VHH binders against Iron-regulated protein A (irpA). Designs and how they scored, part 19

Target 1, 312 residues: Iron-regulated protein A (irpA), of Synechococcus elongatus (p12608)
Amino acid sequence: LITNQTIQGFVDQVVVPSYVSVAAGATQLEQALQTYQQAPTAANLEAARQAWRVARDRWEQTECFAFGPADSEGFDGAMDTWPIDRQGLKTAAAQPVEQREDSRKGFHAIEELLFAATEPTLSDRQHLVILATDLTKQAQGLVTRWQQASDQPAYRSVLLSAGSTDSAYPTLNAAGTEIVQGLVDSLSEVASEKIGGPLETQEPDRFESFVSRNTLSDLRNNWTGAWNVYRGQRSDGVAAGSLQQRLQQQHPVIAQQLDQQFATARQALWAIPEPIETNLASPRGKVAVLTAQTAIAAVSDTLERQVLPLVQ
Short names: E, the ipSAE of ESMFold2; O, the ipSAE of ESMFold2 at other seeds; V2, 0.75 times the mean of E and O plus 0.25 times the DockQ between their complexes.

## First folded at step 8 (VHH; framework vhh_ozoralizumab_d1)

Design w02 (from v02 with G100R A107D; at its last look DockQ between E and O 0.81; V2 from the best seeds 0.00; counts 0 for: pae E 3.5 > 2)
Fold by ESMFold2 at other seeds, look of step 8:
Structure w02 (fold): chain B 312 residues (1-312), chain A 121 residues (1-121)
Amino acid sequence: as target 1 above (312 residues)
Amino acid sequence: EVQLVESGGGLVQPGGSLRLSCAASGFTFSAYAMYWVRQAPGKGLEWVSEISGSGTSTKYPDSVKGRFTISRDNAKNTLYLQMNSLRPEDTAVYYCAKWRRTKYPQDFDYRGQGTLVTVSS
C-alpha cells in the first residue's frame, strides 16, 4: 500500500510545511508579545492572545506525526507539556529557560501567564517574552532537524530512504506503520483523553486548553492534521500517491468508509458550541461532545483495525 | 504489534546492584524517547528515568540520581537500567515504557508486564 511517492508526499507536502508554519506562528507570537510588553494596551493584549491561538492551531495540526525528532529529541515536551507546574512557573523566572523542566515552559506556560488573569502583570509580560523566544527556538529547531543534516541526518532523508538497510525504516511498510500509527494514536487520544477525560470526570479543567478556552480549536486542528496526512496534502483535493488514493485504488470499501467517517467526525466537531469547556453544564452540550467523541473514535478504530494491518 | 519485555529483576540485599533489560519490537525504537517507571506495593507509578532516542540525553528524579543509569542499544532495540546502591525503598515492579506524549506522563499505552525488584535482607 505504501510507496516511495506516499512517503515523499507525506514528508514534503504535510510534515515539513506544517513545521515551517508552526515556526512562523511562534515567531509572530513572540513579536506580538514584544509589542504588548512595550505598549500594554487592551488591543495589544488581544493581538497577543490571537497570535497564541494561531500558533497553537498550527502546532495542533502536527500531533499525528509527533515521532522522530519531535519525540526522540524532546521538542514536543519542551513545547507542549501539560499539565504545567503552576507553582514552579511562578518561581522559574530566575532559571534559564533551557534548564527548566518541560512543565515550566512551552505553549501551556505561555497560556497560563497570558490568559489566566484578566491582564498579565508587568513581570508576567517580561516572562512571556522569554517563554515565546524559547518556543520560537524550539519550533525552528524542529524544522532544522527535519531539513538539515548535522551529526545526524535530516529526518526528511531518514524517511525518504525507507527501504534502505541504513534507514531507521528498513522497509516501506515500517514507514507506513509509523504514518498510520500516528493517525491512530492522535485520533484515539482525542477521543479517549482530550474529550473522554473531561466527560468521564465532569471536570472542565481537564480540557487541555481550559485556561484560554481553546480546546475545541485544538480538537478541530487535530482532525485537520489527520485529514491532511490521510489526503497527503494540506490544500483541498487528494494527493497522488497519498494514503487516501492508495486505499481508493486497492481497498475501495475501506476508503469509502474512512472518507465518510472523517466527514462525520468533522461535522460533529464543528457542531459543538463554543466553548467546549462550558458544555459540561448543559445536556445538549454533553450530547454534542459525546457525538463528536464517538465519531472521532470511529475513524481511529477503522485505521487501527482495517488499515494498520495492511502496512505491517 | 508493539511489545516491551522486561527482565533482570530479582531479590537483592541493600547496597547491591541489578541490571534491567527491556526488549522492544513492533515499532521504530530510535524514533522515540524511552522511560523506566516503577510501582511500589500499594503506591502509584513513579517515573524513574528517561532517555532520548539517540541515547545522548538522560534524566532522573532526585530519588535515584547518581545510583541509576539508563542506556539504550538502538541496534538491538534494547533499553537498560543499571541500578546500584539499592535500598529497600527501591522495591517495586519496574516497567519500561514508551509514552505517546509528554503532556500525559501518567498515560503510557505501551509498557511491558514489568519485572519485580525486591531489596531486603
Scores: ipSAE 0.465, ipTM 0.771, lowest interface PAE 3.0, mean pLDDT 90
Fold by ESMFold2, look of step 8:
Structure w02 (fold): chain B 312 residues (1-312), chain A 121 residues (1-121)
Amino acid sequence: as target 1 above (312 residues)
Amino acid sequence: EVQLVESGGGLVQPGGSLRLSCAASGFTFSAYAMYWVRQAPGKGLEWVSEISGSGTSTKYPDSVKGRFTISRDNAKNTLYLQMNSLRPEDTAVYYCAKWRRTKYPQDFDYRGQGTLVTVSS
């Protein structure tokens, strides 16, 4: 099922452009926070908050391929650890960011200082710039690790050499397993943890981006990232050699089911009224959230039960 | 299928040493950071150590820093924990774990059955 074209498209049309997009978003957030620090107007605050949401959107589209450097070299932890250490964050301003625990930096540390109060203090504004500079460095570091060799090969090269005993992926199926498992794990996490946790406990602050009320956007971007991997590109259409196209050719019943399940999950996610964090308060809101949970789980189940065996 | 199999636990006296091993299969081992976690009787899961995919970066909580050493052999898909100067409070079931890229409690859905370490006189 998995070919060299499949892997190349995944890397060159989805993964690398996604990480480049994250780095651009982090840079824009850093610039917006620098502007806000210099001129702390309401307009500049809202521009910084919007820049955070844009960078967050781009980051959340990468969750289903957070393997390799994102995981093995700690970029995911540095950028996206939650929950944060709220008390430690307040006292950490003097601590060099590169020496901090992951719970005192990244997207959610920025989220806390930027969104939790009506407006950040002067100290918060200075701290936000420090955090955003580090976020930009981490996002650029991820791009570098995928595109450039150093003491380790570029991760693009590791994946494109799949099938060689010199690669971490000694067979095409090993690379295929990584790609499909990433889809399964991301969508399963959305259904069981990101939605299921708050739904089970009835605690709205168990939603990951509760502070900014951004969780529904996160979930929609998780879906979008998975959809892009499945289709082999970030634009509309189906890429040649993509997982979707290969399944359409070799296992058309499975492909048709997956296409329908992805579409149903999208419809359910986009039908949830914003913000998802308050939907637990009403029976109608709970039904919308449960409907989305069930639809997303169905995609993950089909990928795990029917597609994953095809690449093992 | 992700499989993690811990071994090397046992009964030791305070001040003693043990070396735990974890055999990994079913995934690309070097693509992931790996963890040791433990569960003492009646307690929740406690993070004990973390190692980067390449093995070049390690992290420890203050409770074990200087006494425990995590390492990995990516050619053998094996994770290790060297435990020295063991104390009664180190008594726990020890698990090796693979992170699922989640931030929620019990995020280590990929862990083995564990290996029991008992430190007592």
Scores: ipSAE 0.405, ipTM 0.741, lowest interface PAE 3.5, mean pLDDT 90
ESMFold2 (binder alone), look of step 8: mean pLDDT 81; pTM 0.810

Design w03 (from v04 with S101R R106Q; at its last look DockQ between E and O 0.69; V2 from the best seeds 0.00; counts 0 for: pae O 2.9 > 2)
Fold by ESMFold2 at other seeds, look of step 8:
Structure w03 (fold): chain B 312 residues (1-312), chain A 121 residues (1-121)
Amino acid sequence: as target 1 above (312 residues)
Amino acid sequence: EVQLVESGGGLVQPGGSLRLSCAASGFTFSAYAMYWVRQAPGKGLEWVSEISGSGTSTKYPDSVKGRFTISRDNAKNTLYLQMNSLRPEDTAVYYCAKWRRTSYPQAFDYRGQGTLVTVSS
């Protein structure tokens, strides 16, 4: 099922452009926070909050390929650890950010300082710039690790050499397993943890981006990232050699089922009214959330039970 | 199928040593940071150590720092924990773990069946 074209498209049309997009978003967030620190107006606060949401959107589309450097070299941890250590973050402003625990930096540390109060304090504004500079460094570092060799090969090269003795992926199917497992893991986490946790406990603050009320956007971007990987590109259409195209050619019943399940999940996610955090208060809202949970789980289940065996 | 199989546990005297192993299969081992976690009877999971995918960065909580050493052999898909100067409070089931995402650091998506370490006279 998996070809060299499949792997190249995944890397060059989805993964690398997505990480470049994240780095651009982090840079824009850093610039907005620098502007806000220098001129702390309501307009600049709102611009910084919007820049955080844009950077967050881009980051959340990368969840299903957070293997390799994102995981093995700690970029995901540095950028996206949740929950944060709120008490430690409050006192951490003097601590060099490069030396901090992951629970005191990254997207959610920025979220806390930027969104939790009506307006950040002077100390918060100074701290936010420090955190955003580090986030930008991590996002740019992740791009570099995929594109450029150093004491380790560029991760693009590791995947594109699948099937050779020198690759961490000794067969094309090993690379295919990584790609499909990433989809399964991301979508199952959305259904069972990101939606399932708050739904089971009926506690809105169990939603990951509760502080900014951004959780529904996170979930929609997780879907979008998975959809882009499945079809092999970030633009409309189906990429040549993509997982979707290969399944259409070799296993058309599975492909049709997945296409329908992805569409059903999208419809369900986009039908949830903002913010998701208040939907637990009403039966209508709870039904919308349960419907999305079930639809996302169905995509993950089909990938795990029917597609994953085809690449192992 | 992702599989993690721990071994090397047993009964040991206080002050003794054990080396735990974890055989990994079903995924690209070097693409992931790996963890040891433990669970004492009736208690929650406690993080014990972390190692980067390349093996060049390690982390430990104060409770084990200086006594435990995590290592990995990526050619053999194996994770190790060398435990020295063992104390009765180290008694637990030890799990090798791989997180699916760091967004939920308290939840380990993949872990083995565990290996029991008992430190007792």
Scores: ipSAE 0.571, ipTM 0.814, lowest interface PAE 2.2, mean pLDDT 91
Fold by ESMFold2, look of step 9:
Structure w03 (fold): chain B 312 residues (1-312), chain A 121 residues (1-121)
Amino acid sequence: as target 1 above (312 residues)
Amino acid sequence: EVQLVESGGGLVQPGGSLRLSCAASGFTFSAYAMYWVRQAPGKGLEWVSEISGSGTSTKYPDSVKGRFTISRDNAKNTLYLQMNSLRPEDTAVYYCAKWRRTSYPQAFDYRGQGTLVTVSS
């Protein structure tokens, strides 16, 4: 099922462009926070908040391929650890960011200071710039680790050499397993933890981006990221050699089921009224959230039970 | 299927040493950071070490820093924990772990059945 074209498309059409997009978003957020720090107007605050949402959107589309450098070199932890240590974050303003635990930096540390009920103080604005500079460094570092060799090969090269005994992926199926497992893990986390946790406890502050009211956008971007991996590209259509195309050619019944399940999950997820954090209080909101949870789980289940065995 | 199999636990006197091993299979080992966690009887899980995929970066909480050393052999798909200067409070079941996603550590945790370490005089 998995070919060299499948792997190259995954890396070159989805993974690398997604990380480049994240780095661009992080840079724009850093610039917006520098402007806000220098001129703390209401307009600049809102521009910084919007820049955070844009960078967050881009980052959340990368969840299903958080292997390799993102995991093994700690970029995901440094950028996106949740929950944050709220008390430690308050105390940490003087602590060099490079020496901090992951729970005191990254997207959610910035979110805590930027979207708090009280407007950011002078100290908060200075701290936000430090956090955003580090986020930009991490995002750029992740792009570098995929595109450029150093003491270790570029991770693009590691995946494109799949099937060679020299690669961390000694067979094409090993790379295929990584791709499909990433989809399974991301979508099952969305259904079971990101939605399931707050829904079961009826505690809206257990939604990942409660402070900014951005959780529904996060979930929609998780779906989008998984959809892009499945279809092999970030734009409309189906990429040649993609997982979707290969399944359509070799296992058309599975492909038809999975295409329908992705579409059903999208429809359910986009039907949830914004913001998800307040919709647990209404019967219609609860039904919409449960419907989305079930639909997302169905995609993950089909990937795990029907597709994953095809890559052994 | 991700499999993690811990070994090397046992009974040891205070001040003694043990070396734990974890055999990993079912995933590309070098693509992931790896962890040791422990659970004392009647208590929750406690993180005790982390190592980067290449093995070049390690982290420890203050409770074990300077006494425990995590390492890995990517050619053998094996994770290790060298435990020195053991104390009675180190008594626990030790698990090697791989998070489903590092930044969300309570989600879909992969760990083995564990290996018991008992430190008793």
Scores: ipSAE 0.533, ipTM 0.802, lowest interface PAE 2.3, mean pLDDT 90
ESMFold2, look of step 8: ipSAE 0.512; ipTM 0.787
ESMFold2 (binder alone), look of step 8: mean pLDDT 81; pTM 0.813
ESMFold2 (binder alone), look of step 9: mean pLDDT 81; pTM 0.816
ESMFold2 at other seeds, look of step 9: ipSAE 0.453; ipTM 0.762

Design w04 (from v04 with F27Y; at its last look DockQ between E and O 0.83; V2 from the best seeds 0.00; counts 0 for: pae O 3.9 > 2)
Fold by ESMFold2, look of step 8:
Structure w04 (fold): chain B 312 residues (1-312), chain A 121 residues (1-121)
Amino acid sequence: as target 1 above (312 residues)
Amino acid sequence: EVQLVESGGGLVQPGGSLRLSCAASGYTFSAYAMYWVRQAPGKGLEWVSEISGSGTSTKYPDSVKGRFTISRDNAKNTLYLQMNSLRPEDTAVYYCAKWRSTSYPRAFDYRGQGTLVTVSS
């Protein structure tokens, strides 16, 4: 099922452009926070909050390929650890960010300082710039690790050399397993933890981006990232050699089912009224959230039970 | 499917040593940081060690630093924990683990069934 074209499209049309987009978003967030720190107007605060949402959107589309450097070199931890240590974050303002635990930096540390109060303090604004500078460095570092060799090969090269004895992916199927497992893991986490946790406990602050009320956007971006990997590109259509195209050619019944399940999950997820954090207070909201949970789980279940065996 | 199988636990006297092993399969081992965690009777999970995918970066909490050494052999898909100068408080079930998401650090993506280490006279 998996070809060299499949892997090349995944890397060059989805993964690398996505990480480049994250780094651009982090840079724009850093610039917006510098402007806000220098001129703390309501307009500049709102611009910084929107820049955070944009950078967060881009990051959340990368969830299903958080393997390789994102995991093995700690970029995901440095950028996306949650829950944060709220008390430690306040104490850490004087601590060099390079020496902090992951629970005191990254997207959610910035989220806390930027959104939790009506207006950040002068100390918060200075701290936010430090955190955003580190986020930018991490995002740029992740791009570099995919594109540039150093003491370790560029991860692009590792995946594109799948099938050689020297690659971490000694067969095309090993790379295919990584790609499909990433989809399964991301979508199952959305259904069971990101949605399922708050539903089970009935506590809205169990939603990951509760502080900014951004959780529904995160979930929609997780779906979008998975959809882009499945279709092999970030634009409309189906990429040649993509997982979707290969399934349509070789296993059309599975492809038809999976296409329908992705569409059903999208419809359910976009039908949830914002913010998702208030939906636990009403029966209509709970039904919408449960419907989305079930639809997303169905995508993950089909990928795991019917597609994974085809690449193993 | 991802499988992690721990071995090497047992009964040892205080001051003794053990080497734990974890055989990994079903995924690209070198693409992920790996962890050892432990659970003492009646207690929660405690992080014990972390190693980067390449094996070039290791981390330890103060409770085990200097006594425990994490290592990996990516050619054999195997993770190790060398445990020296063992104390009764090190008694626990030890798990090797792989993260799926740092947004939910209270549960590892995958872990084995564990191997029991008992440190007692």
Scores: ipSAE 0.447, ipTM 0.764, lowest interface PAE 3.0, mean pLDDT 90
Fold by ESMFold2 at other seeds, look of step 8:
Structure w04 (fold): chain B 312 residues (1-312), chain A 121 residues (1-121)
Amino acid sequence: as target 1 above (312 residues)
Amino acid sequence: EVQLVESGGGLVQPGGSLRLSCAASGYTFSAYAMYWVRQAPGKGLEWVSEISGSGTSTKYPDSVKGRFTISRDNAKNTLYLQMNSLRPEDTAVYYCAKWRSTSYPRAFDYRGQGTLVTVSS
């Protein structure tokens, strides 16, 4: 099922452009926070909050391929650890960011200070710039690790050499397994933990981005990232050699089922009114959230039970 | 299917040593950081050690720092924990673990069935 064209499209049309987009978003967030620090107006606060949401959107589209450097070199931990250590974050201003545990930096540390009920203080604004500078460094480092060789090969090269005994992916199926497992893991976590946790506990603050009321956007971007990987590109259409196209050719019943399940999940997610955190307060909101949970789980289940065996 | 299989546990006297092994299969081992966690009887999971995918960075909580050493052999898909100067409070089932590298890092997605370490005189 998986070809060299499949892997090349995944890397060059989805992964690398997504990480480049994240780094651009992090840079814009850093600039917006620098402006807010220097001129703390309501307009500049709102601009910084919107820059955070844009950078967050871009990052959340990368969840289903957070393997390799993102995991093995700690970029995901540095950028996206949640829950954060709220008390430790407040005392960490004297601690250099590169020496901090992951629970005191990254997107959610910025979220805590930027979207808190109490408007950011002067100290908070100074701290926000430090955090955003580190976020930008991490995002740029992740791009570098995928595109450039150093003491380790560029990760693009690791995946594109799949089938070589020297690659971490000695067969095309090993690379295919990584790609499909990433889809399964991301979507199953969305259904079981990101949605399922708050539903089970009935605690809105168990939604990952409760502080900013951004969780529904996170979930929609997780879907979008998975959809992009499945189609092999970030634009509309179906990329040649993509997982979707290969399934259409070789297993059309599975492909038809997956296409329908992705569409159903999208429809359910986009039918949830913002913010998802408020939806736990009403029966109709809970039904909308449960409907989306079930639809996303169905995509993950089909990928795990029917597609994953085809690449192993 | 991701499989993690721990071995090397057993009964040891206080002050003794054990070396735990974890055989990994079903995924690209070097693409992920790896962890040891433990569960004492009637207690929750406790983080014990972390190692980066390349093996160049390691982390330990104060309770084991200086006594335990995590290592990995990416050519053999094997994770190790060298445990020295063992104490009765180290008695637990030890698991090797892998996170699904996502926004929910507090839950290990994959871990083995564990290997029992008993430290008693």
Scores: ipSAE 0.367, ipTM 0.719, lowest interface PAE 3.9, mean pLDDT 89
ESMFold2 (binder alone), look of step 8: mean pLDDT 81; pTM 0.816

Design w05 (from v04 with T102Y; at its last look DockQ between E and O 0.82; V2 from the best seeds 0.00; counts 0 for: pae O 3.4 > 2)
Fold by ESMFold2, look of step 8:
Structure w05 (fold): chain B 312 residues (1-312), chain A 121 residues (1-121)
Amino acid sequence: as target 1 above (312 residues)
Amino acid sequence: EVQLVESGGGLVQPGGSLRLSCAASGFTFSAYAMYWVRQAPGKGLEWVSEISGSGTSTKYPDSVKGRFTISRDNAKNTLYLQMNSLRPEDTAVYYCAKWRSYSYPRAFDYRGQGTLVTVSS
């Protein structure tokens, strides 16, 4: 099922452009926070909050390919650890950011200082710039690790050489397993943890981005990232050699089921009123959230039970 | 399918040493940071060590720092834990583990059946 074209499209049309987009968003967030620190107006606060949401949107589309450098070199941990250590974050301003535990930096550390209070303090504004500078460095570092060789090969080259004894992916199916497992794990986590946890406990603060009320956007971007991987591109259409196209050609019944399940999951996620955090209180809101949970789980289940065996 | 198989546990006296191994299969081992966690009788999981994909960065909690050493052999898809100066409170089932997601922390999502270490005089 998996060809060299499949892997190349995944890397060059989805992964690398997504990480470049994240780095651009992180840079824009850093600039907005610098402006807010220098001129702490309500307009500049709102601009910084919106820049955080834009960077967050881009990052959340990468969750289903958080392997290789993102995991093995700690970029995902440095950028996206949640929950944060709120007490440690308050006392950490003097600690060099490169020496901090992951629970005191990254998107959610920035979220806490930027959104939790009506107005960040002067100390918070200084701290926010430090955190955003580090986020930008991490995002740019992740791009570099995929595109440029150093003491280790560019990760693009590792995946594109799948099937060679010189690659961490000695067969095309090893690379295919990584791609499909990433989809399974991301969507399963959305259904069972990101939605399921708060739904079961009826505790809105169990939603990952509760502080900014950004959780529904996170979930929609998780779906979008998975959809892009499945189609092999970030634009409309279906990429030649993509997982979707290969399934349509070789396993059309599975492909039709997945296409329908992705569409149903999208419809359910976009039907949830914002913010998702208030939907736990009403019967209509609970039905919308449960419907989305079930639809996302169905995508993950089909990928795990029917597609994953085809690449193993 | 992700498989993690721990081995090397056993009965050892206080002050003794033991070396645990974990055979990994079903995923690209070097693409992931790896962990040792343990569960003492009647208690929850406790993080014991972390190692980066390349093996060049390691982390330990104070309870084992200086006594335990994590390592990996990416050519053999094998994770190791060298445990020295063992104490009775180190008695636990030891698991090698892999995170699935850092953005929603809970118990480690992938782990083996574990290997029992008993430290007793």
Scores: ipSAE 0.435, ipTM 0.757, lowest interface PAE 3.4, mean pLDDT 90
Fold by ESMFold2 at other seeds, look of step 8:
Structure w05 (fold): chain B 312 residues (1-312), chain A 121 residues (1-121)
Amino acid sequence: as target 1 above (312 residues)
Amino acid sequence: EVQLVESGGGLVQPGGSLRLSCAASGFTFSAYAMYWVRQAPGKGLEWVSEISGSGTSTKYPDSVKGRFTISRDNAKNTLYLQMNSLRPEDTAVYYCAKWRSYSYPRAFDYRGQGTLVTVSS
């Protein structure tokens, strides 16, 4: 099922452009926070908050391919650890960022300070710039690790050499397994942890981006990222050689089921009124959230039970 | 299918040493950071070591720093934990783990069945 074209499209049309987009978003967030630090107006605060949401949107579309450098070199941990250590974050202003535990930096550390109920203090604004500078460094580091060789090969090259005995992916199926397992793991986590946790406990602050009320956007971006990987590109259409196209050609019944399940999951996620955090408090909201959970789980289940065996 | 198989546990006296191994299969081993965690009787999971995919970065909590050394051989898909100067409080079932879920810090996507380490005289 998996070809060289499949892997190249995944890397060049989805993964690398997504990480470049994240780095651009992080840079814009850093600039917005520098402006806010220098001129702490309400307009600049809102601009910084919107820059955070844009960077977050882009990051959340990368969840299903957080393997290789994102995982193995700790970029995901440095950028996206949650929950954060709220008390430790307040005292961490004296710690250099490179000495901090992951629970005191990254997207959610910035979120805690930037979206607090009261406006950021002078100290908070200074701290936010430090955090955003580190976030930008991590995001740019991820791009570099995928695109540029140094003491290690560019990860793009590692994936594109799949099928050689020298690659970390000695067969095309090894690379295919990574791609499909990433989809399974991401969507399963969305259903069971990101939605299921708050729903089971009935605690809105168990939603990952509760502080900024951004969790529904996160979930929608997780879906979008998975959809892009499945289709092999970030724009409309279906990329030649993509997982979707290969399934349509070789296993059309599975492809039709999966296409419908993705569409049903999208409809359910976009039917939840924003923000998801307030919907947990009402019976109608709980039904909408449960419907989305069930629809996402169905996509993951089909990928795991019917698609994953085809690449192993 | 992701499989992690730990070995090398046993009974040792305080001050002794053990080397644990973990055979990994079913995934691209070098693409992931790897972890050792332990569970003492009646307790939750405790993180005891982390190693980057390339093996060039390692981390330890203060409770084991200087006594435990994590390493990996990516050519053999094997993770190791060298444990020296063992103490009775190190008694636990030790698991190697593949971690990726940041929505719950002690949750792991996969772990093995574990290997028992008992430190007593």
Scores: ipSAE 0.419, ipTM 0.750, lowest interface PAE 3.4, mean pLDDT 89
ESMFold2 (binder alone), look of step 8: mean pLDDT 81; pTM 0.819

